# Ledger of designs, part 8: VH-VL binders against q983m5

Target 1, 189 residues: q983m5
Amino acid sequence: MVKVIASSLRKGNVVDKDGKLYVILFAENIHPGKGTPVTQLDMRRIGDGVKVSERYRTTEQVERAYVEEREHTFLYADGEGFHFMNPETYDQVAVSEAVVGDAAPYLQEGMPVQVSQFNGIAISLVLPQRATFEVVETEPTTKGQTASSSYKPAVLSNGVRTAVPPHIAPGTRVVVMTADGSYVERAKD
Short names: E, the ipSAE of ESMFold2; O, the ipSAE of OpenDDE; V2, 0.75 times the mean of E and O plus 0.25 times the DockQ between their complexes.

## First folded at step 1 (VH-VL)

Design f02 (framework fv_nisevokitug)
Fold by ESMFold2-Fast, scan of step 1:
Structure f02 (fold): chain C 189 residues (1-189), chain A 121 residues (1-121), chain B 108 residues (1-108)
Amino acid sequence: as target 1 above (189 residues)
Amino acid sequence: QVQLVQSGAEVKKPGSSVKVSCKASGGTFSSYAISWVRQAPGQGLEWMGGIIPIFGTANYAQKFQGRVTITADESTSTAYMELSSLRSEDTAVYYCARDRKYYGSGAFDIWGQGTLVTVSS
Amino acid sequence: SYELTQPPSVSVAPGQTARITCGANNIGSKSVHWYQQKAGQAPVLVVSDDSDRPSGIPERISGSNSGNTATLTISRVEAGDEADYYCQVWDSSSDHYVFGTGTKVTVL
């Protein structure tokens, strides 16, 4: 373990808090123009999956555990979890549904993913920031609720619900952020 | 039933900043977009900007671009509007309002009670 | 910039019909919302999406929108209808909300 300042912590890091290990799901540094800068961390406890939110002064020291991050390629999902292969060693690793979490709908065969392991157990995944999906269902932009440049509801080919600009029609491929499913742009043809 | 409750009246000097809060109760905060609208004494309604909490995005009227900042804290179900470089012309009642569409183009179905901000020397 | 023009005032006798117009180029292609504001109070949504009436709003209040004019109609007006009324649209070209100039309705 090493001591690091809170502001250096990022998603996927593992920290010790009160003798328990947590993987960071979200980290944000907040620097008000007046007042004390803080680091907001959303974390999941490794042993039982309990989620907690903590705030630290940005300069406060936190114990960080060493984890190995290696690129893998997504293969498939089954009853045992999500399966990835290291493209260099051909080693396969199974990652539980609890670890994959909200990222599950965004996984596509062949997608490169960073897998973090602690003591040989997969504890975190980092997907590419963006992924492309087809819009399978969206409301037509007509006079009424969505007759404007506002975003309208849409369902992606992976089942995720998002909001897209009114000009996006069913069948259009769009680029979305894997962190939250938010629309980025229309995919190149 | 969802209700929007705003912070109390403020008296500010020219050149200062004011930050008004808008707390949502009775519903899911992130399910709705929040807009800020002001009304100077004897004048009409003027849209300042809004925020879509689920996307973390804020949008501002051109007149206020660079002076207004709209933020949201989902953990406390509170939206904020901060207006800087205050002038006497900024004396107004400031309202927060819930956009009935979570993506931010619908009617404003619920309004806060309003916060009077007076800018005087 | 896109502007919504309303008459400054409308006077109407009790029991008669008040009509408040909201004018703008091709406003009929947009969804118009209407708000009622009584003195010292926050605005109240009375018509959404051109003609939809929120729960609790009396049937005497209705809306329409076509061409270059949207209209809020208050039938069988009562003293309690005396208020300022504002139309509103989302302007897709600027990604901004636009409010009308406002109409003071006086019942006498």
Scores: ipSAE 0.000, ipTM 0.422, lowest interface PAE 23.9, mean pLDDT 84

Design f03 (framework fv_nisevokitug; at its last look DockQ between E and O 0.04; V2 from the best seeds 0.00; counts 0 for: pae E 20.4 > 2, placed apart)
Fold by ESMFold2-Fast, scan of step 1:
Structure f03 (fold): chain C 189 residues (1-189), chain A 122 residues (1-122), chain B 108 residues (1-108)
Amino acid sequence: as target 1 above (189 residues)
Amino acid sequence: QVQLVQSGAEVKKPGSSVKVSCKASGGTFSRYAISWVRQAPGQGLEWMGGIIPIFGTANYAQKFQGRVTITADESTSTAYMELSSLRSEDTAVYYCARHRGYSYGSKYFDYWGQGTLVTVSS
Amino acid sequence: SYELTQPPSVSVAPGQTARITCGANNIGSKSVHWYQQKAGQAPVLVVSDDSDRPSGIPERISGSNSGNTATLTISRVEAGDEADYYCQVWDSSSDHVVFGTGTKVTVL
């Protein structure tokens, strides 16, 4: 364990709160124009998955645990969870649905991911910042509404809903952020 | 049923190279690592290296680094081991074996090929 | 380099118990696997992760691992248990598979 200021905490860090370990799911530093800066943390208890929200002064010290982070490649998903393999050691790791969370729809066979483990148990997963998916459903660009300054709803091949520029047609491959599914650009493949 | 089937016996001259194949059936080939293990006549088991087909990358034992190349073709579910600059002491039975560890730190081989005898002689 | 030392041979009478040791510094901190190899055949996994028996392996075969010694125990030995036995670990410090020197079990 090492003490760190709350504002330094990021998604994937593990902290001790009242003798129990939590993985950070979301961290936001809030600096109002008037008043005390605070760090908002949403976190999940490692032992039983209980979610809590805590607010700290940005300068408040928090105990942080060291977590082993190693590159793995996504293999497949089944009833046991999501399976990854370390290319250097041949270690296979099964990661639960609860740990993968909102990242699940973005996983593709062969995708490199960073897996964080604590005492041999997978507690967090970091995907590449961007991933490419086909737009399977969106409003046509050739007829009907053609407002040029508005994004329109779209559904990606992995089932995720996003917003894309008006010129994107069904069948187009697009690059999106894996953190929130937001549109980045049209794929060049 | 999961099965690993290897290519047939080879007789090679010193200085040449040999390429042995290992075809997997029954399971999803890319989900497992394939290792190559050799055994000289009357001797013990010696690990040469392994490959994870989904990456196409291989890791080699230090003793064989520079002489061995392990590859995989996912479309045919086949792994290959090529050993170059053959010497008489390379005469051995070469096995492919599957690593299917499902828990942290598990590194055992659950299925083995039948073995391929490679004889190096003039 | 990490090495696993086994006795070269063990002789045992039918119905008795054979014990095969696999020695190395702090081997109890590693997972040990055991393979049986009969003449002219490929190795067969008989014990995984120190003491787990794969499906189809008789309960007469068991494993243990502590301190500097892992042990494969074959109870009520039968003629069909005559084979070479190898222990194996993964050495994380070198990222290598390490096999033991092998033990020939002879049933007299």
Scores: ipSAE 0.000, ipTM 0.474, lowest interface PAE 14.7, mean pLDDT 83
Fold by OpenDDE, look of step 2:
Structure f03 (fold): chain C 189 residues (1-189), chain A 122 residues (1-122), chain B 108 residues (1-108)
Amino acid sequence: as target 1 above (189 residues)
Amino acid sequence: QVQLVQSGAEVKKPGSSVKVSCKASGGTFSRYAISWVRQAPGQGLEWMGGIIPIFGTANYAQKFQGRVTITADESTSTAYMELSSLRSEDTAVYYCARHRGYSYGSKYFDYWGQGTLVTVSS
Amino acid sequence: SYELTQPPSVSVAPGQTARITCGANNIGSKSVHWYQQKAGQAPVLVVSDDSDRPSGIPERISGSNSGNTATLTISRVEAGDEADYYCQVWDSSSDHVVFGTGTKVTVL
């Protein structure tokens, strides 16, 4: 454990608060026109997955725990959670649904993922920014629509809802951002 | 070899509280989740909750929320279960059990305590 | 709440095969573990759903899981197999450990 100022904390960091460990989900430094600068932290309690929101003075000292970050490969999900493997050691780690969170729909077998571990326990994941999925449902293209026309609703093979260009049809593979499912481009595979 | 040794039998009055201890030896304490499971006479196993000592947080079964407190002392490798507002229905053998994994997701129990009988009677 | 249902009792003759079921919706997607509990004793892990068999557990005890039913199979049953058996899972939606209702196995 090491003491750091709140403003230095980032997503994925682990902190001790009142004797309990939390992983930071979101961090923002706020400098109001009037008042004392503060650091807003959205955190998840590692033991039970409870989410909390806390505000610190930017210069306030916080206990930070060292976290090991290693690349893993996603294997599969089951009743024990999401399973990842270290491609170097072949060690496997199970990650709970609480840790995976909104990233779950974007996980694909064989996908490289950065796993953050505290004393061997997985506490957070970082997925590739982009992933490829098949469009399984979308509106038909109407005559007169051009490439500059508005995007249309679509559903990806992982169940995620997104918006795609008018020329995209069901069966087409598209690249989307894993953060929010937004369309990037047609897949080149 | 890992061993879990629990505190002795308790006799309690209704409305009182009981605190059972579970001391672990022969392995790492802080990283492995410890759960409490009780069994009323002639009944099945019932999960009450658990704790991962190093994290300092506990997870409770909904049935016992607000009435049970699970804690851990890493310095003594001891887990505790405190049950308040005792009633006759709380008469049971209480077990501590260690999870094979570090989280509740990799969750089978490979080691069990010997059990602690708690009798609630007026 | 997620619930695991077991038959209250199973009777089996020595040398025969006992099958204990554990039913729940989509239990086939979960890791199911089994415990043996003899009278006056703490439960003992007999099937972990891992590749490794628990120490001291004979090969004639095995587990399977598909659909809505998990099954503990005890082949060549012996008098010493008489006990209560419990299935157990972890429910991700509630983050609860869940035990089955338990099955009393009687060796005739």
Scores: ipSAE 0.017, ipTM 0.566, lowest interface PAE 7.0, mean pLDDT 89
Fold by ESMFold2, look of step 2:
Structure f03 (fold): chain C 189 residues (1-189), chain A 122 residues (1-122), chain B 108 residues (1-108)
Amino acid sequence: as target 1 above (189 residues)
Amino acid sequence: QVQLVQSGAEVKKPGSSVKVSCKASGGTFSRYAISWVRQAPGQGLEWMGGIIPIFGTANYAQKFQGRVTITADESTSTAYMELSSLRSEDTAVYYCARHRGYSYGSKYFDYWGQGTLVTVSS
Amino acid sequence: SYELTQPPSVSVAPGQTARITCGANNIGSKSVHWYQQKAGQAPVLVVSDDSDRPSGIPERISGSNSGNTATLTISRVEAGDEADYYCQVWDSSSDHVVFGTGTKVTVL
């Protein structure tokens, strides 16, 4: 933990407030014509997801968390959560569904994932920017579709719904962005 | 099931030192803070300091700064507390304690060692 | 330094309710944890984060925290509740763990 002034806090920072961790969702420094400058923080408590909105004097000291970021390998998911292994120590870490969030369908066995931890507890994940999946459902290719045709709906092997170019057929392996499932290109394999 | 097993009771003379061990089993060691808390006879709980083994740096209560050394050995999953320049007032039960299991939030202790009685007498 | 003040003792008859207070300025903004310690034993966590009860802790033990006072409540007290009780916070300004002064609960 390092003490910082409140006005230095930005979206994405993690702070420790009275023994609980919060992710900053929004930060604004307010300088009224009269009165003390303040920092408005909107935060989400890690653990239960409760959102809070607070004001600090801009110079008030706040504990910003130091988090350890380390590569882990995704193993599997079950009713207890998502399980990752440190490839050097072989220690396993279970990560809650709340922390994994919308990234869950993009995880693949053996995938390298950057895991951020505070006090041994995982608080965020970063997946590789891109991943390859098979298209399992989409309209067949047709010559009636011109170059001006819109992207068509598709379902990937991980269940994600996305849009692909008209020439993509079921069974095609495609590269997508793990952030939102958007099509990048056909896989080169 | 996490377990913390401490070394046995010790009798020491004033001016000497004592080193108490705390071996963790049944869970991860490196990421969880291990604190040392003492309790003199008939008195309350007193936090002495702690360490998060993977970060390697201990912090200490001011009262004990300069007399206590807290270390951790990740390879054996063992934390140590050494208290030097012992006085009769250091007679107490010394506990090691870990942070709660896999959860978010504030520091609290959900696993405690059995305690180690250190008696400092003539 | 942040200090937590508890009454030294509370006496209660079996079947009645014991309330143990933990006082500090603006403690309601902090997460308060409670430990039970029976004679000759290590402490046991009974309440975390003001009001959360670990598994194995009976429903009749509960916590609350607002303003300048956190309270541990033991309803339908039984002989097995006789113990010392400590509140605890983490003080972010010092990065220290702080225990309350302790309360001995005697079941009459």
Scores: ipSAE 0.000, ipTM 0.428, lowest interface PAE 20.4, mean pLDDT 83
ESMFold2 (binder alone), look of step 2: mean pLDDT 90; pTM 0.935

Design f04 (framework fv_nisevokitug)
Fold by ESMFold2-Fast, scan of step 1:
Structure f04 (fold): chain C 189 residues (1-189), chain A 123 residues (1-123), chain B 108 residues (1-108)
Amino acid sequence: as target 1 above (189 residues)
Amino acid sequence: QVQLVQSGAEVKKPGSSVKVSCKASGGTFSSYAISWVRQAPGQGLEWMGGIIPILGTANYAQKFQGRVTITADESTSTAYMELSSLRSEDTAVYYCARGGRYSSSWYKPFDYWGQGTLVTVSS
Amino acid sequence: SYELTQPPSVSVAPGQTARITCGANNIGSKSVHWYQQKAGQAPVLVVSYDSDRPSGIPERISGSNSGNTATLTISRVEAGDEADYYCQVWDSSSDHYVFGTGTKVTVL
């Protein structure tokens, strides 16, 4: 184990908290206008799957465990879980729905994915930070309201709901963050 | 200034339903979580659930699962809380309160509150 | 289920310091928010993220959070501080906001 500051932690890292190991599902550094900067961590305990939400001072030290990360390619999903193949060895690994979690809708056939294993067990999945999807449905601009820079709701081709700028029409391909589906930009041709 | 304005007091009979409204003004409605919190006479605050309007995502406290429905109308910037199968112990002041933005915002504090709506359940 | 325990009441003389505790297992690893509620009124956020003070809240109100106890401290207490105070956290393991049991502060 190595001690790291809380603000350095990222999704997929494994940390030791009170003798229990947790995989980080979400990490965000928050800088309030007044007061101490904090790191918000959402984590899942390895073994029983208990989820916890913890906040640390950004400079607080946390013990991080080593995990083996290897590139795989997403193949398909079925009742057994999500299936990935190592492109060099052709070894396949099945990853449970609990481990894939909210990343599941973003998986695309052929997508490169980092699979993290701890003691031979798949514990986290790291997708590319961004992915491209088509907007299949978006609400029209509300009539009579003052023009604002507010976003409007949209449904992506993977079923995920997100918010997009007012100028985005159905059929537009957009780049979103795989961590939360948030809009980044229009896809380039 | 952001302001949350709730509908007026209600008197209901046991077994009926009540629907309380919370109209937001002064800020962006759709992107912020709106939660509902109740307070029985002389008791503390109890979270019932909330919604993130732009995502269509609602989340309910387990105690109220099956009896509470939280919805939002983005065109009127109004959130609603409907509580069914009313019992005398549902007599309380019901508050709406604004949380943070999008799904990752559930951990944020409630920075603005409605004035409260008294719901009295009596036969 | 995760529960936040507060003393039911705290009495303090004007000009003295009131301390309101919020107890829970390992609460020091969670961000605690505090609300003030005066009789007949909606709650008002007075401390966020353990110790951050919203605009308009006097500097004599402060917060801390460590180990199993978060504390709201009101220094140089005034009659206008008489109210109920509630701590609050988001608990992602249960997917719930959790409020403390509440503390009535009486200034005598």
Scores: ipSAE 0.000, ipTM 0.473, lowest interface PAE 16.3, mean pLDDT 83

Design f05 (framework fv_nisevokitug; at its last look DockQ between E and O 0.04; V2 from the best seeds 0.00; counts 0 for: pae E 16.6 > 2, placed apart)
Fold by OpenDDE, look of step 2:
Structure f05 (fold): chain C 189 residues (1-189), chain A 120 residues (1-120), chain B 108 residues (1-108)
Amino acid sequence: as target 1 above (189 residues)
Amino acid sequence: QVQLVQSGAEVKKPGSSVKVSCKASGGTFSSYAISWVRQAPGQGLEWMGGIIPIFGTANYAQKFQGRVTITADESTSTAYMELSSLRSEDTAVYYCARDSEYGDYYFDYWGQGTLVTVSS
Amino acid sequence: SYELTQPPSVSVAPGQTARITCGANNIGSKSVHWYQQKAGQAPVLVVSDDSDRPSGIPERISGSNSGNTATLTISRVEAGDEADYYCQVWDSSSDHYVFGTGTKVTVL
């Protein structure tokens, strides 16, 4: 355990709060413009999976527990959870749906993922920020639409809803952010 | 007391780049935001961007986005501002400035300024 | 973008009061800071957080902020007060520091 400032905390970090360990699911530093900057943390309690949301001053000291972080490769998902493999040792680890959370739709076979383990138990994942998926549904393009036109609704091959530029059509592969499914660019395959 | 000491005057050709340094002393460095503010001859103050060293990421004014790079070296308590693709309009005195305390959002410490002259 | 508007110049006789305004939509909800810049020098903070006075700044200099206008007041103006003055805020929406257009104070 070590004390760190709240603003230094990131997704996947483990912190001690009131004698219980939490994994950070989301971290954001907020500058209000008037007042003290704060760090918003969304966390999941290790053990029972209870989610909590806390706000700290950015410079507030928080107890951090260091966990083992190793790159793994996503293999597959089944009834036992999501399976990852250490590409160096070939060891496999099963991660529960509760730990994977909202990242589940973005996992693809062969994807490198950072797995954090505490006492040998997988407690969090960090996915690449970007992933590529095929657009399977979207509105038809309308003649006369310009580059300044608003984005249109679309559905990706993983079922995630997003918004894409008007020129994007079904069958097109696009790069999206794994955090929220937001469109980045057309895939350069 | 806190002091900000900047590198010396620069004379640059159009299209080149300039990198100005700002060394802080007399206080902590990592937790304070250091900003760069420039002033063209006879003109007002213009914020370019800033960095909180401990964060490692910088914020930039929209006007300079993609052309300015602000960095910080915690080991030397030095902030840097690099401006590329220089043009005559970039001729100005460049200041580094720091908050008195983290999150104050005003500048009570200023460097002495660095004159950058861009001319063919 | 958030913009702060100042009068380009203010002329004042010695002993009189100079008022420098800084206008923006709902600026009263923000913390306004003021800087004095004399010729050939770096800016100096003279008012912080609307009305706080840094150490070493004379009591003749004060600040206020409400509604759409922040004001720097310099009472009993002296020749040494001749300078450029800038208001400044932090805009959280754009994550930018914003300076006013600046006001040149001339002592007649």
Scores: ipSAE 0.007, ipTM 0.548, lowest interface PAE 11.0, mean pLDDT 90
Fold by ESMFold2-Fast, scan of step 1:
Structure f05 (fold): chain C 189 residues (1-189), chain A 120 residues (1-120), chain B 108 residues (1-108)
Amino acid sequence: as target 1 above (189 residues)
Amino acid sequence: QVQLVQSGAEVKKPGSSVKVSCKASGGTFSSYAISWVRQAPGQGLEWMGGIIPIFGTANYAQKFQGRVTITADESTSTAYMELSSLRSEDTAVYYCARDSEYGDYYFDYWGQGTLVTVSS
Amino acid sequence: SYELTQPPSVSVAPGQTARITCGANNIGSKSVHWYQQKAGQAPVLVVSDDSDRPSGIPERISGSNSGNTATLTISRVEAGDEADYYCQVWDSSSDHYVFGTGTKVTVL
């Protein structure tokens, strides 16, 4: 275990609190205009699955537990769960829908992911920060709008709803954040 | 105190599958990993894989990858091990065992074992 | 793959000391656990983390681990100690539990 500041923690990290291990499900840094910056953590205890919401000062130190984090490649999904392969050993691991959670729509065959394991059992996944999807539905680009401060709704090829700049037309490939589906930029290739 | 109680002996034909159960009592089922370890007659212990019920994810020994499926039902506090495409060399006593808490990597409680015979 | 090698058998007279070795490259850098299995019964943990004894295990049973060899020592051996003994480690490179080849202890 190492001590880290609360603001450095993210989904998938495992922390030790009072001798018990927790997997972080959600982390958000809140910086009010006045007052103390805080890190809001939603965690699930490994021992019994109890969900805990904790608020830390962003600079507060938290014990981060060492767990094995290994790169795997996504293969496919079926009734048994989501299947990944370790590219070095060729070992396969099945990960349940409960562990994959909101990341499921973003998985693509061949995608590298980090799998965190406790006793060799997958307890969390970390996807690449960004992924590329085609916009399948959005409002047509309006002629004469070359700059705009407002986004419009769009549906991605994986079914995720997002917001894109007005100049993005259906059929355009876009880069989005896998954490929340937010638009980053138009894909170059 | 924790107890692990397994299903009864089975006799299977080659090419079939078998599903063995392991019911836990006397502790928190969802909180601990349950592993499956087999032992062929007169042979040593061989780890097959394990599951943490609350996460629903399993880890399998490479030798059994693709043939073994380990699942858990939290509502009945029961873990299952299904082995497919059975061969005569799969004749063995199959044990479930509870993994200790994080960082220890040893088995503190064992089921009584289930004899699976694959013949003819 | 990582393999734990044990002698197939050890014979010991009552009241004497039995020593069961578990050999592997750099096993001293791993935590070694030991199980006792009597005929027709499930294994029972007798030593965890190299040298810790679970509640109910007699002080006659002890463990050590250094270099390339871990050792289970049973002092003042009794007929009831006759059993198969297995060492076990976690191999982080393969994410596998690895059991030793097993040692049959006979009290003669």
Scores: ipSAE 0.000, ipTM 0.497, lowest interface PAE 12.8, mean pLDDT 84
Fold by ESMFold2, look of step 2:
Structure f05 (fold): chain C 189 residues (1-189), chain A 120 residues (1-120), chain B 108 residues (1-108)
Amino acid sequence: as target 1 above (189 residues)
Amino acid sequence: QVQLVQSGAEVKKPGSSVKVSCKASGGTFSSYAISWVRQAPGQGLEWMGGIIPIFGTANYAQKFQGRVTITADESTSTAYMELSSLRSEDTAVYYCARDSEYGDYYFDYWGQGTLVTVSS
Amino acid sequence: SYELTQPPSVSVAPGQTARITCGANNIGSKSVHWYQQKAGQAPVLVVSDDSDRPSGIPERISGSNSGNTATLTISRVEAGDEADYYCQVWDSSSDHYVFGTGTKVTVL
C-alpha cells in the first residue's frame, strides 16, 4: 500500500479505507472559487459490491492498494465463474460473476482481457473497448425514412439488446462498445 | 518533500513592475493553493493573494486588486506574482507559500523569500 | 476588515514561560494558526488549528483559543525561541488570510 492524495485517484484505482477495499468508479476534483477543494469519489466495495460515495479534501491522504494488472485470455464460463488464462505462464484465474457483472455477455473465447488482482483474487476486468457481434434480430426498415431517422432496436448474437441504424439487417456484423453495447460501426470483416 | 524555490532579489524603479517566480517540487502542484505573502522591512506579514493552479483563477486581497496578477504554469510547476505600478512602500520580501495538505487555510511550506527593492 | 492584534514585544528569561496573545472579536470561533520567524528566515508553522503541533515542534510550544483571545505559550523558554511570532486565520467573510500584527520575543 502507498499513501497518495485524494486528488490523484482515478477510475480503476483501488483504495483501502478502514480495512476495506474499494474500486474507484468515478472521481471528480471540485475546486469551488470560494471554498475548500474536494475530491468526490464514487466507489464499489470489494466483496459485497455495495456502492458508496465519499468526499475527501483534495490533499487528504488515502491508502492506495498495489494491484497486479496483467493481460489474460478468456477461456470459458461455467457454474463456478469465468475462467481466464495468463498466456505466458498458463496460470488460470477464476473471476466471479459479481466481479464480471454486466461485462459477461461481451466476453468471447480468446478475448484479451486485463485482469486486476489483489492477493491473487481477481477484483476487476477491463475488456477491449470494442467488440464485434452479429445482429440476430432487428426490425425491417420501413418506407418513409428521412435524414432524421432514428436508430431501431436490435438483438446481438450475445443476447444484448441495442440500437442500430435503420439500414442494418439481420446477419450484419457490427462493432459495439463493450461498456454498454452501443453501436459504433459496421464491422470491416 | 515539498520545496518552494523563488527567483532572486530585484531592484526596481518606481512605476515599473516586478514578476517573482515560485517553483514547486516534491508534490502535486495543480491542486494545492499557492499564496503570496509580503513583509516590508521591520513589518509584519501581509497576504496578497493566491491561486489554485488547476482552476487557473486567482483570489486577491482587496488592497492589491488591480495591481497584482497571480498565475500558475502547471507544465513547469511554477507560480508567478506580478506587482505593477511599484512605489517605495512596495519594498519588501515576497514569499510564496503553499496551503496545508488538507486545505485547512494555513501555510505548511514557504519559499525562501525574494527581496524587491523599489528605489530611484 | 478582520484584524488580529498582538502585543509588539514580549521579554522573557530563559526557563520561564512566554505567552503571546492574539486578540480579535470572537476569535474563538475561528481556527488559529501560529508561525515562528527567526531573523532573516521564512516563517515556520508551529501551531495549527488552535492547538495542534506539527511534527518536529517541541511539546513546550502550545496553543489555546477561546472567546476573544488566542494564546501561544512557550514553556521553558530557550535562547533558540527568540523570534517573531504571528497568528493567522482564514476570514470567510472577506475570503482572506489574515495575519496578526506580530510579536517579537526576546530571550534575556
Scores: ipSAE 0.000, ipTM 0.431, lowest interface PAE 16.6, mean pLDDT 84
ESMFold2 (binder alone), look of step 2: mean pLDDT 92; pTM 0.945

